# Designs tried in a protein design chat: VHH binders against q9p7j3. Part 159

Target 1, 174 residues: q9p7j3
Amino acid sequence: MILPLFPETQVHVFVYENVSNCAAIHEQLISQNPIYDYAFLDAATILYKKQVYSAIIRALEDRRDEQMKTKTIHSEVILSLSPKTEISSAFRQFSMTKKSKNIVVVKIDSKLTEEEEFERLDKLVEGNRVEFSDEELQKLIDFKVLKKNYKLDPSTLENPLASILSSIALRGYS

## First folded at step 11 (VHH)

Design z42 (framework vhh_5j56_2)
Fold by OpenDDE, second read of step 12:
Structure z42 (fold): chain B 174 residues (1-174), chain A 125 residues (1-125)
Amino acid sequence: as target 1 above (174 residues)
Amino acid sequence: QVQLVESGGGLVQPGGSLRLSCVASGFTEFDFDDYAIGWFRQAPGKEREGLSSITSSRGDSTSYSDSVKGRFTISRDNAKNTVYLQMNSLKPEDTAVYYCAAGWELSYPRDFDYWGQGTQVTVSS
């Protein structure tokens, strides 16, 4: 996948449901195992493809502008999902945990095709791959968590995407 | 919200030892073993100084500043939601308020969002 704003950066996004080894993946992330160089998101917090794309774009923009707050582009993607500026808060809100069951995995700066990347990632994740689509994401979302993360109220629930994108774009300004 | 409470500080003679404890509570969505813990200190008129940190689940990754390396040891007991700082061979220059802090641990520099109230350590003859 190539983003129009960043034609030289290849991005892949994968969705897994019923993942049985999130705890093991979490330990590898803590250990900073380079094989796990991805952004692992809790799917319960993701409602739209555009939400993920917006976070990726924000992270890439921050990198371009030398404004990254985190060490890696993948951690910056996680931070970019959050309306909050605190890294810990962002990870608490959106990052995969050892208790997660469904995840969204993002790879930035991939040198592989989508299929090749999938084969590599599939060795790390023990779960069922599903399509990266709004339809599939809607099956995995926890609306209570979503509403909490983005402070959605009845007035914004009419178009939650707009609110989410605004929160991502305006992080640090509200 | 996560709360941290330090204890174990006090008055000690040069060459003496103290063991500080940091007890964490108030976890909701995440567990204690999801957080990295760091120890800091601040002496009067000086900037806050990072001393040591320990990672979460296994607690097998530790770091120390040069000022305390070889004298201080950080450890954690996840079952008790507690992190310890064993301080040996204490010097008068170690006199400060000691703080523990908690934050999410990953490949980036540690950002600590939660801080204790601090405990006074005084090293004097």
Scores: ipSAE 0.019, ipTM 0.363, lowest interface PAE 6.2, mean pLDDT 91
Fold by ESMFold2-Fast, scan of step 11:
Structure z42 (fold): chain B 174 residues (1-174), chain A 125 residues (1-125)
Amino acid sequence: as target 1 above (174 residues)
Amino acid sequence: QVQLVESGGGLVQPGGSLRLSCVASGFTEFDFDDYAIGWFRQAPGKEREGLSSITSSRGDSTSYSDSVKGRFTISRDNAKNTVYLQMNSLKPEDTAVYYCAAGWELSYPRDFDYWGQGTQVTVSS
C-alpha cells in the first residue's frame, strides 16, 4: 500500500495463522539474520488495520524527523504500537514469541514487489497466510492481551479503536 | 528504576584473567529474568563495541563478537540478579571501560534500555 503522508515508502503487511515455526523464527531474530528484517508481531495484540498503519505512520514520522529511538524502522514500528517509551516493554507486549500461533508481519522499504515478498515470507513462515483485514484480525485477537497493553476499562473494550489510536499517537506524552 | 552496577575491573598483566559482575536492581514491571543482558566496552577515542550477550532465562542463548570469542564467557545467575563476564587471555587491546546493559532479547543491543556506569579494565605490564 501507499500511505498518503509517505507516498514514496513501500509498505507491505502480511497475516499468518496457525504458524508452527515461531521458535525457529525467534532464533533467527535473536541472531539478527538480515533475511528476517521485518517487524514480527503477535496477532493476539492487533485488532484493526488502522492500529498497524498508525504505528507505521508514527515510525515513519520519527524517521523523517531523525527521532527514531531504535536501530531499524521495523523495531520502531514495534515501539510505536506501545503507549510507553520503554523499548523492552513494547517488544514484550507486541513482538512475536516462541509460543505465538498467529503473527502479523510488516515490511517497510521493500525492494521487492508485494508478490515477491509473499513468495519470500511463505518460505520463512510455516503457516496459513490470510488477508490483512479487520475481519481476519478480529479472529486472532486476544482481548485480555489488548486490554492489558492499552489499559482499557470494560466500557472502552467494547469499542476501543479511538483509545488505541490515541495511545499510539500520544506515545510518551500520556 | 532498573539500575545496573558493574564491578571486578582493575589492572591486570597481559595473559591474565578478570571476572566482571553486573548486579541488577529496581525491577517493578518485569523481573530480571525478562531481560537480555549485554556486555560492551569503549576505549579512548573509539566507538562503543558490543562484546557478548545472553538472552532471558526462558530461552537462553549467548553470542560473542569475533574479537573476544574463545577468550570471554558470559553467564547469568538469575537467583542473584547478576550477569558475569569471565575474561581470559587478556591483551593490551582489551583495555577499556566495560559496561553492562539490559534490554529485550529481540532488541538490538544498542537499543537496550538500561546501562551501567562502567568499570575500568587496564591490561598493561
Scores: ipSAE 0.435, ipTM 0.733, lowest interface PAE 2.3, mean pLDDT 88

Design z43 (framework vhh_5j56_2)
Fold by OpenDDE, second read of step 12:
Structure z43 (fold): chain B 174 residues (1-174), chain A 125 residues (1-125)
Amino acid sequence: as target 1 above (174 residues)
Amino acid sequence: QVQLVESGGGLVQPGGSLRLSCVASGFTEFTFDEYAIGWFRQAPGKEREGLSSITSSRGDSTSYSDSVKGRFTISRDNAKNTVYLQMNSLKPEDTAVYYCAAGWELSYPRDFDYWGQGTQVTVSS
């Protein structure tokens, strides 16, 4: 996948349901195992493809502008999902946890095709791959968590995408 | 939010030892064992510098700056929500305000969200 704003940066996004080894993956992330160089998101917090793309774009922009707040581009994607500036808060809100069952995995700066990247990632994740689509994401979302993360109210629930994108874009400005 | 309180600072002669403590509290989103902890210091007229850090749950990964390597030792007690900095063979140039900081384990070691108020360490004859 190539983003129009960043034609030289290849991005891949994968969705897994019924993942049985999130705890093991979490331990590898804590250990900073380079094989696990991905952004692992809790799918319960993701409603739209555009939400993920917006976070990726924000992270890439921050990198381009030398304004990254986190250690890696993948952690910056996680931060970019959040309306909050605190890194720990962003991870608490959106990062995969030991108890996660469904995840969205993002790879930035991939040197592989989507299929090759999938084969590599599939060795790390014990779960079922599903299509990266709004339809599939909608099946995995926890609306209570989503509403909490983005402070959605009845007035914004009519178009939650707009509110989410605004929150991502305006992080640090409100 | 997470609060950090340093203690154990004071006046000591060159060659002496001190043990600093950093006690963490106010956890809501995460538990103490999910935070990496770092020690920093700042002397008058100088920039704040990192001295040592320790990872989260296992506490088995530590790092030290060249200026303190071999003299300082970082450790943690998760049951007490405390991180320690054992400082041996202290030198006058170690005189500074010492700070502890906490950061989410997945953003370790560079990123810290919470800082203590600092404790004064003075090494003088």
Scores: ipSAE 0.091, ipTM 0.512, lowest interface PAE 2.6, mean pLDDT 91
Fold by ESMFold2-Fast, scan of step 11:
Structure z43 (fold): chain B 174 residues (1-174), chain A 125 residues (1-125)
Amino acid sequence: as target 1 above (174 residues)
Amino acid sequence: QVQLVESGGGLVQPGGSLRLSCVASGFTEFTFDEYAIGWFRQAPGKEREGLSSITSSRGDSTSYSDSVKGRFTISRDNAKNTVYLQMNSLKPEDTAVYYCAAGWELSYPRDFDYWGQGTQVTVSS
């Protein structure tokens, strides 16, 4: 997909369910293996495509304005999903863990096509690819995790999209 | 607000040893054992250098920069909210202010959220 505000930025988002090797992937991320230069998110934390795109846009805006708080654009995407500026909180809340079963993988500034990135990721991720769509994400979300991460009150639970997007856009002011 | 306090610095002769301690407090959302801890140093006129890190207690792993590998050892005591850096075979070029920092295990060390104020280590005859 092309982002209207960043038309020259290559963005690819992949969703995998029933991943069996999250512990191995996590180990590679701890060792900072450059082959794994992606944002690996726990799908339990993502309800909407717009949630992911809003975080990507915020990260790209911070990079454009020379205001990134993290070393890499992929780390900045993870941070941008969080309503807070604490990097540790954002990673704990949204990043994959050794126990994750379903993941969302974001690649920014890819030199490869979507198909080529998929072939590469298929060698790294032992799971089933599904469509990046609101319908598929809704099957993988954990609403208790979502409520806690965005501090949703009962009045917003029926339609949390606007609250989530506002939290991402207003990060640092709460 | 998480706070880190370093101690154990001082003057030591070349070939000597020091053990630095980093005590953490102020945890509200997450406990100490969920944070990765790193040790860094900065000598006058030089850039800050990452030395070593230890991940959270579950799945603990350690890393070391080439400049200190084999001479320095990082360890943690989660019951005491403390991380240690055992420094052996110290050399004059190890003279620096030493900092501990706390962050998430998948964060780059430069991105760690909390930093101590540092402790001076001087290696001279």
Scores: ipSAE 0.494, ipTM 0.762, lowest interface PAE 2.1, mean pLDDT 88

Design z44 (framework vhh_5j56_2)
Fold by ESMFold2-Fast, scan of step 11:
Structure z44 (fold): chain B 174 residues (1-174), chain A 125 residues (1-125)
Amino acid sequence: as target 1 above (174 residues)
Amino acid sequence: QVQLVESGGGLVQPGGSLRLSCVASGFTEFTFDDYTIGWFRQAPGKEREGLSSITSSRGDSTSYSDSVKGRFTISRDNAKNTVYLQMNSLKPEDTAVYYCAAGWELSYPRDFDYWGQGTQVTVSS
């Protein structure tokens, strides 16, 4: 996807269900293996494509303005999903864990085509790749996790999109 | 705001040992037990290097960089809000300011929220 405010930035987003090797991926992320330079998100935390894109746009804005709080654009995407500015809280809330079953993977600034990234990630992730669509994400979301992460009440849970996007845009201000 | 204070640095001869302590305070939303604690060092003109981390409240999950594996041991005492770094078989190359930091496991070693002031370790004869 091409972002209107960042037309030269290559963005790829992949969704995997029934992943069996999350513990192994987690170990590679701790060891900072450069092959794993992606944002690995727990799909239980992601309800909409727009949620992911809003976090990507916020991270790219912070990079443009030389205001990144983290050391990599992919860590900044994880931070940008959180309504708070604490890095630890954002990773605890949104990043994959050893026990994750479904994941969303974001790549920014890829020098590879989307198809080449598909081939690469399919070798790293032992699971079923599904379409990055609201329909597929809604099969993987955990509404209890979503409610906790964004402080949603029962009235907003039936149509939470505006609240989630506002939380991402106003990160650190309320 | 979380604050970390290191102590236990000093001058030691090659082959000697030192034990560093990191005491944490200032908790509001989370407690000491909720944070992964890491040890880092920085020598003059060098980049900051991650050395070791401990994430479990019981000290069950630890990591070490290859440069210190087998020589350094990390441990924590949650009742005292303290993490320790036992440094054995010290080399001149270990001379650096040593920092402790608090964050989340996957943010180690680059993206920790809270950092101590540092304690100087000098290994020379």
Scores: ipSAE 0.329, ipTM 0.666, lowest interface PAE 2.8, mean pLDDT 87
Fold by OpenDDE, second read of step 12:
Structure z44 (fold): chain B 174 residues (1-174), chain A 125 residues (1-125)
Amino acid sequence: as target 1 above (174 residues)
Amino acid sequence: QVQLVESGGGLVQPGGSLRLSCVASGFTEFTFDDYTIGWFRQAPGKEREGLSSITSSRGDSTSYSDSVKGRFTISRDNAKNTVYLQMNSLKPEDTAVYYCAAGWELSYPRDFDYWGQGTQVTVSS
């Protein structure tokens, strides 16, 4: 996928459910295996496609403006999901853990087609790919976690997307 | 910026033991328990080599090089922002300057970001 404001940057997003090897993936990330150059998100924390896209766009904007807080574009995506400025908090809130079962995987600056990238990633993730859609994400979300991450209350729960996007966009400006 | 200070080095006889400490400070956007800490050493005329690492509390995995496996043990005390390297059965070949290093984004292909000044370990009869 090509984003309108970033035509030179190809982005792919994949969703996996019932992933059995998150612990193994986590170990590979820790070992800095270059073939695992993705942003691995816990699907339990993602409710909307626009939430992911907003984070990606924020990260790309930060890179464009040379204002990245992290070292890599993928870690910046994770940071961009959070309303908090602390990087560690963002990772605790949104990144895949060893205990995760469902994940959202983001690839920035891909040189491959979506199908080619999927084939590559599918060798790393032992799970079932599902459609990247609001419908599928709603099946995987933990609302308790979502409410906690974005401090949603009954008033904001009427339109969670607006609140989430505002949190992402205004991080560091409060 | 994050600072690392090594201590515990010194002179020891072959077969002896030492316990190195690495104290970290200067954290801002990160907390100590999220950092991976590694121990390295460099002997005169040799390249720096990695010995051991301990990952963040999210993973808490340890690794060892073949040269020190079974003899050295890495551990961490997050309450003290300290990582330890227990070195047993020391050999003359273990003589080197020992460094600790810290890295955060090790989930991506990046190197350690912060290094200590090192502590001298000398194993000699």
Scores: ipSAE 0.021, ipTM 0.432, lowest interface PAE 4.5, mean pLDDT 91

Design z45 (framework vhh_5j56_2)
Fold by OpenDDE, second read of step 12:
Structure z45 (fold): chain B 174 residues (1-174), chain A 125 residues (1-125)
Amino acid sequence: as target 1 above (174 residues)
Amino acid sequence: QVQLVESGGGLVQPGGSLRLSCVASGFTEFTFDDYVIGWFRQAPGKEREGLSSITSSRGDSTSYSDSVKGRFTISRDNAKNTVYLQMNSLKPEDTAVYYCAAGWELSYPRDFDYWGQGTQVTVSS
């Protein structure tokens, strides 16, 4: 996938359900195994494709402007999902945990086709790949977590996407 | 900015023990339990070498160099923002300035961004 604002950067996004080895993946991330160079998100925190795209774009903009707060582009994607400026908070809110069952995986600066990237990632993730779509994401979301992460109330729940995107875009400007 | 302060160094006889402490402060974007803490040492005329490391509460694990394995033990107390290095069966070859260092556990490649001032350990009869 190519984003219009960043035509030189190839991005891939994958969704997995019923993942059995999140704890093992987490250990590899802690160990900084380069094979696991992805952003691993908890799918329970993701409701829209545009939410993910917005975070990716924000991270890429930060990198472009040399304003990244984290060490890697993938960690910056995780930070970019959060309305909070604290990196640790963002990871607690959105990052895959050892107890996660469903995940969204983002690859930035991929040198491979989507299928090739999937073949690599499929060796790392023990779960079922599903389509990256709003329909599939809606099946995996935990609305309690979503409401908490973005402080959604009855008025903003009428159009959650607008509220989420505003939170992402205005992080650090409140 | 994160600051690290070592303590517990001193003079000890061969076969003796010391416990070093590394206290961290000045956290902003991260908390203490987001950092990997490592112990290093540098003897006169030698290069700095890594001795041990301990990961954060997100997935605690420890590592040791061959030179200290079985004699040194690293541990952490997140409530006190402190990491300890228990050094047993000390040898004259362990004489050096000992440093603690901190780095975000999820950074890639892994680096240590913050360093203490060091504490002198001297093993001599």
Scores: ipSAE 0.018, ipTM 0.333, lowest interface PAE 7.1, mean pLDDT 91
Fold by ESMFold2-Fast, scan of step 11:
Structure z45 (fold): chain B 174 residues (1-174), chain A 125 residues (1-125)
Amino acid sequence: as target 1 above (174 residues)
Amino acid sequence: QVQLVESGGGLVQPGGSLRLSCVASGFTEFTFDDYVIGWFRQAPGKEREGLSSITSSRGDSTSYSDSVKGRFTISRDNAKNTVYLQMNSLKPEDTAVYYCAAGWELSYPRDFDYWGQGTQVTVSS
C-alpha cells in the first residue's frame, strides 16, 4: 500500500488464521531475531483495516517528527494501536501471545515486494493466509477484548470505528 | 504508577562481592510478574550498558552480557516484588551507577517503561 503522506514507505499487512506455531514465533520475538522484524498482532484485537492503517500512519508521523517512543517502527505501530502511552500495556493488549490462533502481521520499510514478503512470511507462519479485509477481520475479532482495550461502552460497540480511530489519533493526550 | 528502587550499592575492594536489590511497587493494571526486569549500568562519559535480564514468567529464563557472564547472577522473588543481582569477582571497571528497569518481554531494553534512580557501585582500594 501507498500512503499519500509517506509515498516512499513500503507497507504490507498480512492476516493468518489457524496459526499453530505462535509459541515458536513468540520465542523468536523475545530473542529479537532480525528475521522476525514485523509487528505481530493478535487478530482478536483488530476489527477494521482503518484501525491498522491509523496506527501505521500515527507511527510514521511520530518517526517523521522524531518523536517515536520505541526503538523500532514496528514496536511504534503496536504502541500506536493503544489509547495509552505505556509500551508494556500496548504490547499486552495488542501483540500476539504464545496462545494466539489468528494474527495480523505488519511490515514497514520492506525492501521486498508484497509477493516476496508473502513467500517469506508463509515460511515463518504455520497457518492459513487470508485477505486483509474488513470481512475477514470481523471473523477473527473478539469483541470482549476490543471493548476492554478501547474502553468501549455498550452504546459504541455496535459501531465502534470512530471511537477506535479517535483513541489511536489522540494517544497520550487524554 | 510503577516505581523501582535499587539498593545494595557501595564501596568494595577488587575481588569483592555485592548483592543489589530492586524493589518494585505501584502496580495497578499489571502485577510484578508481568514485567521483565533488567539490570543496566552507566559510568561517567560512557553509554548505558545492559548487563542482565530475567523474564516475566517463573524467572527461569535469564540473559547476561559477555562482560559479566559467569560473575553476575540475576534472580527474582515475585512474592516480594524484588529482583536481585549478585555480583562476584568485582573489578575496577565495574564501577558505575547500576539501574534496574521494568518492561515487556517483547520490548527492546531501551523501551522499558520504568527505571529506578540508580545505585552507585565503586570498586576501588
Scores: ipSAE 0.488, ipTM 0.763, lowest interface PAE 2.1, mean pLDDT 88

Design z5 (framework vhh_5j56_2)
Fold by ESMFold2-Fast, scan of step 11:
Structure z5 (fold): chain B 174 residues (1-174), chain A 125 residues (1-125)
Amino acid sequence: as target 1 above (174 residues)
Amino acid sequence: QVQLVESGGGLVQPGGSLRLSCVASGFTEFTFDDYAIGWFRQAPGKEREGLSSITSSRGDSTSYSDSVKGRFTISRDNAKNTVYLQMNSLKPEDTAVYYCAAGWEFSYPRDFDYWGQGTQVTVSS
């Protein structure tokens, strides 16, 4: 996928359900295995495609402006999902854990096609790939987690999209 | 600026035990909880070797190299800004300078930004 503001940047987003090897993936991430250079998100935290794209755009803007707070673009995507500016809080809220069952995986600056990245990830992730769509994400979301992460009240919980996007876009201004 | 200080090294007999400590200080914008801590060693004439790492409290994750797995245990006390390496069943080949290092837990790939000066461990009869 091509973003209008970043046409030279390759972006791929994948969704996996019923992943059985999250603990093994997590160990590879902490050991700095370069094969695992992706943003691994817990799908329990993601409700919309626009939520993920807004975080990607924010991360790319921060990289362009030389204002990244983290060491890599993939870590910056995870940070950018959070309404807060604290790195630890963002990763506790959105990153995959050993106990995750469903994950969203983001790759930026890939030299591979989407199909080639799928072949690569299929060897790393022991789960079922599903379409990156709002319908599939809504099967995997945990609304209690979403409510806590974005501080949603009952009146916004039925239609939270605008609140979530505002939280991502206005991070650091309020 | 962030500083790391190792302590607890010394001379021990083969089969003995030592506990190393790594105390971190100098945090201004971020806290100790934001950093993964690793233990490394380097013996004379050999490459630096990664031994163990521990993520922040979020991950509850530890890793060990094959050479020390089952003998060494890493732990952390975030309230004291300290990481420990408990070393049991020490062997002469464990003789080295031991370093701790801190890096952002969430970087992909993780870079260790801060390094201690090292503490000498000698295992000899």
Scores: ipSAE 0.000, ipTM 0.193, lowest interface PAE 10.5, mean pLDDT 83

Design z6 (framework vhh_5j56_2)
Fold by ESMFold2-Fast, scan of step 11:
Structure z6 (fold): chain B 174 residues (1-174), chain A 125 residues (1-125)
Amino acid sequence: as target 1 above (174 residues)
Amino acid sequence: QVQLVESGGGLVQPGGSLRLSCVASGFTEFTFDDYAIGWFRQAPGKEREGLSSITSSRGDSTSYSDSVKGRFTISRDNAKNTVYLQMNSLKPEDTAVYYCAAGWEISYPRDFDYWGQGTQVTVSS
């Protein structure tokens, strides 16, 4: 995918449902195995493609401006999904856990094509790949989790896109 | 924001023992038992090294670096927002500033968000 402000940055986003090996993946992430250098998100926290893109754009802006708060661009994506600037809070809210069932995987700065990344991820993730689309994401979202993470009231929960994007964009202001 | 304060450092002879304490405060949305705590040290002219960590009370498990395994013991008291490092059989090589750090146990990669100011440990005859 091509981002208007970062046209030369390779971005790939993959969605997997019914993943059976999240505990094994999590152990590899904690050990910092370079083969697992992706952002692994719990799909229960992601409602829209624009939510993921907004976090990617924010992370790339922070990298461009030498203002990254985390060690990698992929961890910066996870942080950027959160309305708060606290790293631990963001990872608790959005990252894959040992008990996750559906995941969203982000790769930035890939030296591989999308097809080659997919082939690599097929070997790491024991689940069914689905299209990265709002329709598929809406099948995997947990609205209770979404409401809690973005502090949504009942009136905004019916059309939360603007509120979510504002929360991502206004992270760390005042 | 979360703040950490180390104490218990000082001068000790080789073969002696010290117990370091790390007291945490400043919690708003999460509590102390939601955080993993690690102990680190840095000696003059050397890289900072990780020594030990303890997960939250909900996943209460410990780890140790090879340099301190069998000599150091980490523990926590969540009611007092405190983590301890019991250091036995101290060696001159253990001379360093000791830091505690707090982070979420499931972070990717494991990041420690908050750091204390450090406490000096000197092992010398």
Scores: ipSAE 0.000, ipTM 0.239, lowest interface PAE 11.1, mean pLDDT 82

Design z7 (framework vhh_5j56_2)
Fold by ESMFold2-Fast, scan of step 11:
Structure z7 (fold): chain B 174 residues (1-174), chain A 125 residues (1-125)
Amino acid sequence: as target 1 above (174 residues)
Amino acid sequence: QVQLVESGGGLVQPGGSLRLSCVASGFTEFTFDDYAIGWFRQAPGKEREGLSSITSSRGDSTSYSDSVKGRFTISRDNAKNTVYLQMNSLKPEDTAVYYCAAGWEYSYPRDFDYWGQGTQVTVSS
């Protein structure tokens, strides 16, 4: 995908369900294997495509403005999903764990086409690749997790999109 | 919130040994086991250098920089919220302020949020 304010930045987003090797991927992430330089998110935390894109745009804006709090653009995407400013809290809330079953994977600054990234990721992820769509994401979301992460009340759960996007855009201001 | 305190530094002669300790406190939302702990050092006029990290609560996910591999050993005691760096066969070039840092275990690339104030290690005769 090409973002209007960042036309030279290549962005790819992938969704995998029923992933059986999250523990192995997690071991590669904590060992800092550069092949795994992606943002690995738990799909239980993502309800909309716009949620992911808003976090990507926020991270790219922070990089452009030299305001990144984290050391990499992929960790900045994870931070940008959180309404809080603490990095550890954002990773706990949104990142993949050993016990994750469904994941969303973001690649920024890819030199590869979307299909080439799919070929690479399909070798790393043992699961079923599905379309990055609101329909597929809605099947994987955990509404208890969503409520907790964005502090949603019962009235906003019926239509949470605006609240989620506002939380991402206004991170650090209450 | 999370606070780290290093101790165990001091003056030692070349070939000597020191054990550094890093005690963590201030946990509210997470526990000590949720954090990867790294050891870093910085000598005057040089950039900060990563030395070692430990990421698993089992203590089996460790890494070492080439400059210290075989001489330094990292370990953790989760019951005491403490990480250790055992430093053997110390050389004058190991003289630096040593820092421990805590970051989320699942972070990649690893980003360390919390830093101690450092402990001075001087290797000299």
Scores: ipSAE 0.013, ipTM 0.349, lowest interface PAE 7.6, mean pLDDT 84

Design z8 (framework vhh_5j56_2)
Fold by ESMFold2-Fast, scan of step 11:
Structure z8 (fold): chain B 174 residues (1-174), chain A 125 residues (1-125)
Amino acid sequence: as target 1 above (174 residues)
Amino acid sequence: QVQLVESGGGLVQPGGSLRLSCVASGFTEFTFDDYAIGWFRQAPGKEREGLSSITSSRGDSTSYSDSVKGRFTISRDNAKNTVYLQMNSLKPEDTAVYYCAAGWDLSYPRDFDYWGQGTQVTVSS
């Protein structure tokens, strides 16, 4: 996909449900295996496509401005989903864990086509690939997790999108 | 900012055991729980070798290099800001300066920004 503000940056987003090997993927990330250079998110934390895109845009802006707080663009995407600037909190809130069942995978600066990334990821992820769409994401979200991560009150739960996007865009500001 | 101090090194005979400790301090923005800790060693004239790592408190995942797998065990006590390396069945080739290092557990490539000054382990009579 092409982002209006970053047309030269190749971005791919994939959604997998019923993943059985999250513990193995986590071990590969800890081992710094370059094959696993992606942002692995817990789908329980993602409600909208725009939520993911906003985090990607924020991360790319921080990279452009030499203001990244993390050491990699994929880690910066994870941080950018959080309304705060604390790296550890963002990873606990949004990244895949060994116990995750459904994941969202982001690839930035891919040298491969979307189809080639599908072939590669299907070998790494033992789960069912589904469409990256609001409809599919809504089936995987945990609203208790979402409310906690973005500190949503009852009034914002009726339509949380604007609040979530504002939190991501303003990350670190009250 | 973050400081790491290794201890527990010394002289031991082949087949013996040692337990190394790595104590962390100097946290301002983040806490000990936010860091993965790795153990490394370097013998004179050789490249630094990665031995073992343990993820932050969220993961409890451990890894070991083939040269120490089954002989060394890594563990952490987050209440004490300490990581341990239990070394059993020590061999003369385990003689080296041992270092601990701290980094983000899911960053790729992993960047161990904070390093201790090292502790000497000598395996001989």
Scores: ipSAE 0.013, ipTM 0.273, lowest interface PAE 8.2, mean pLDDT 83

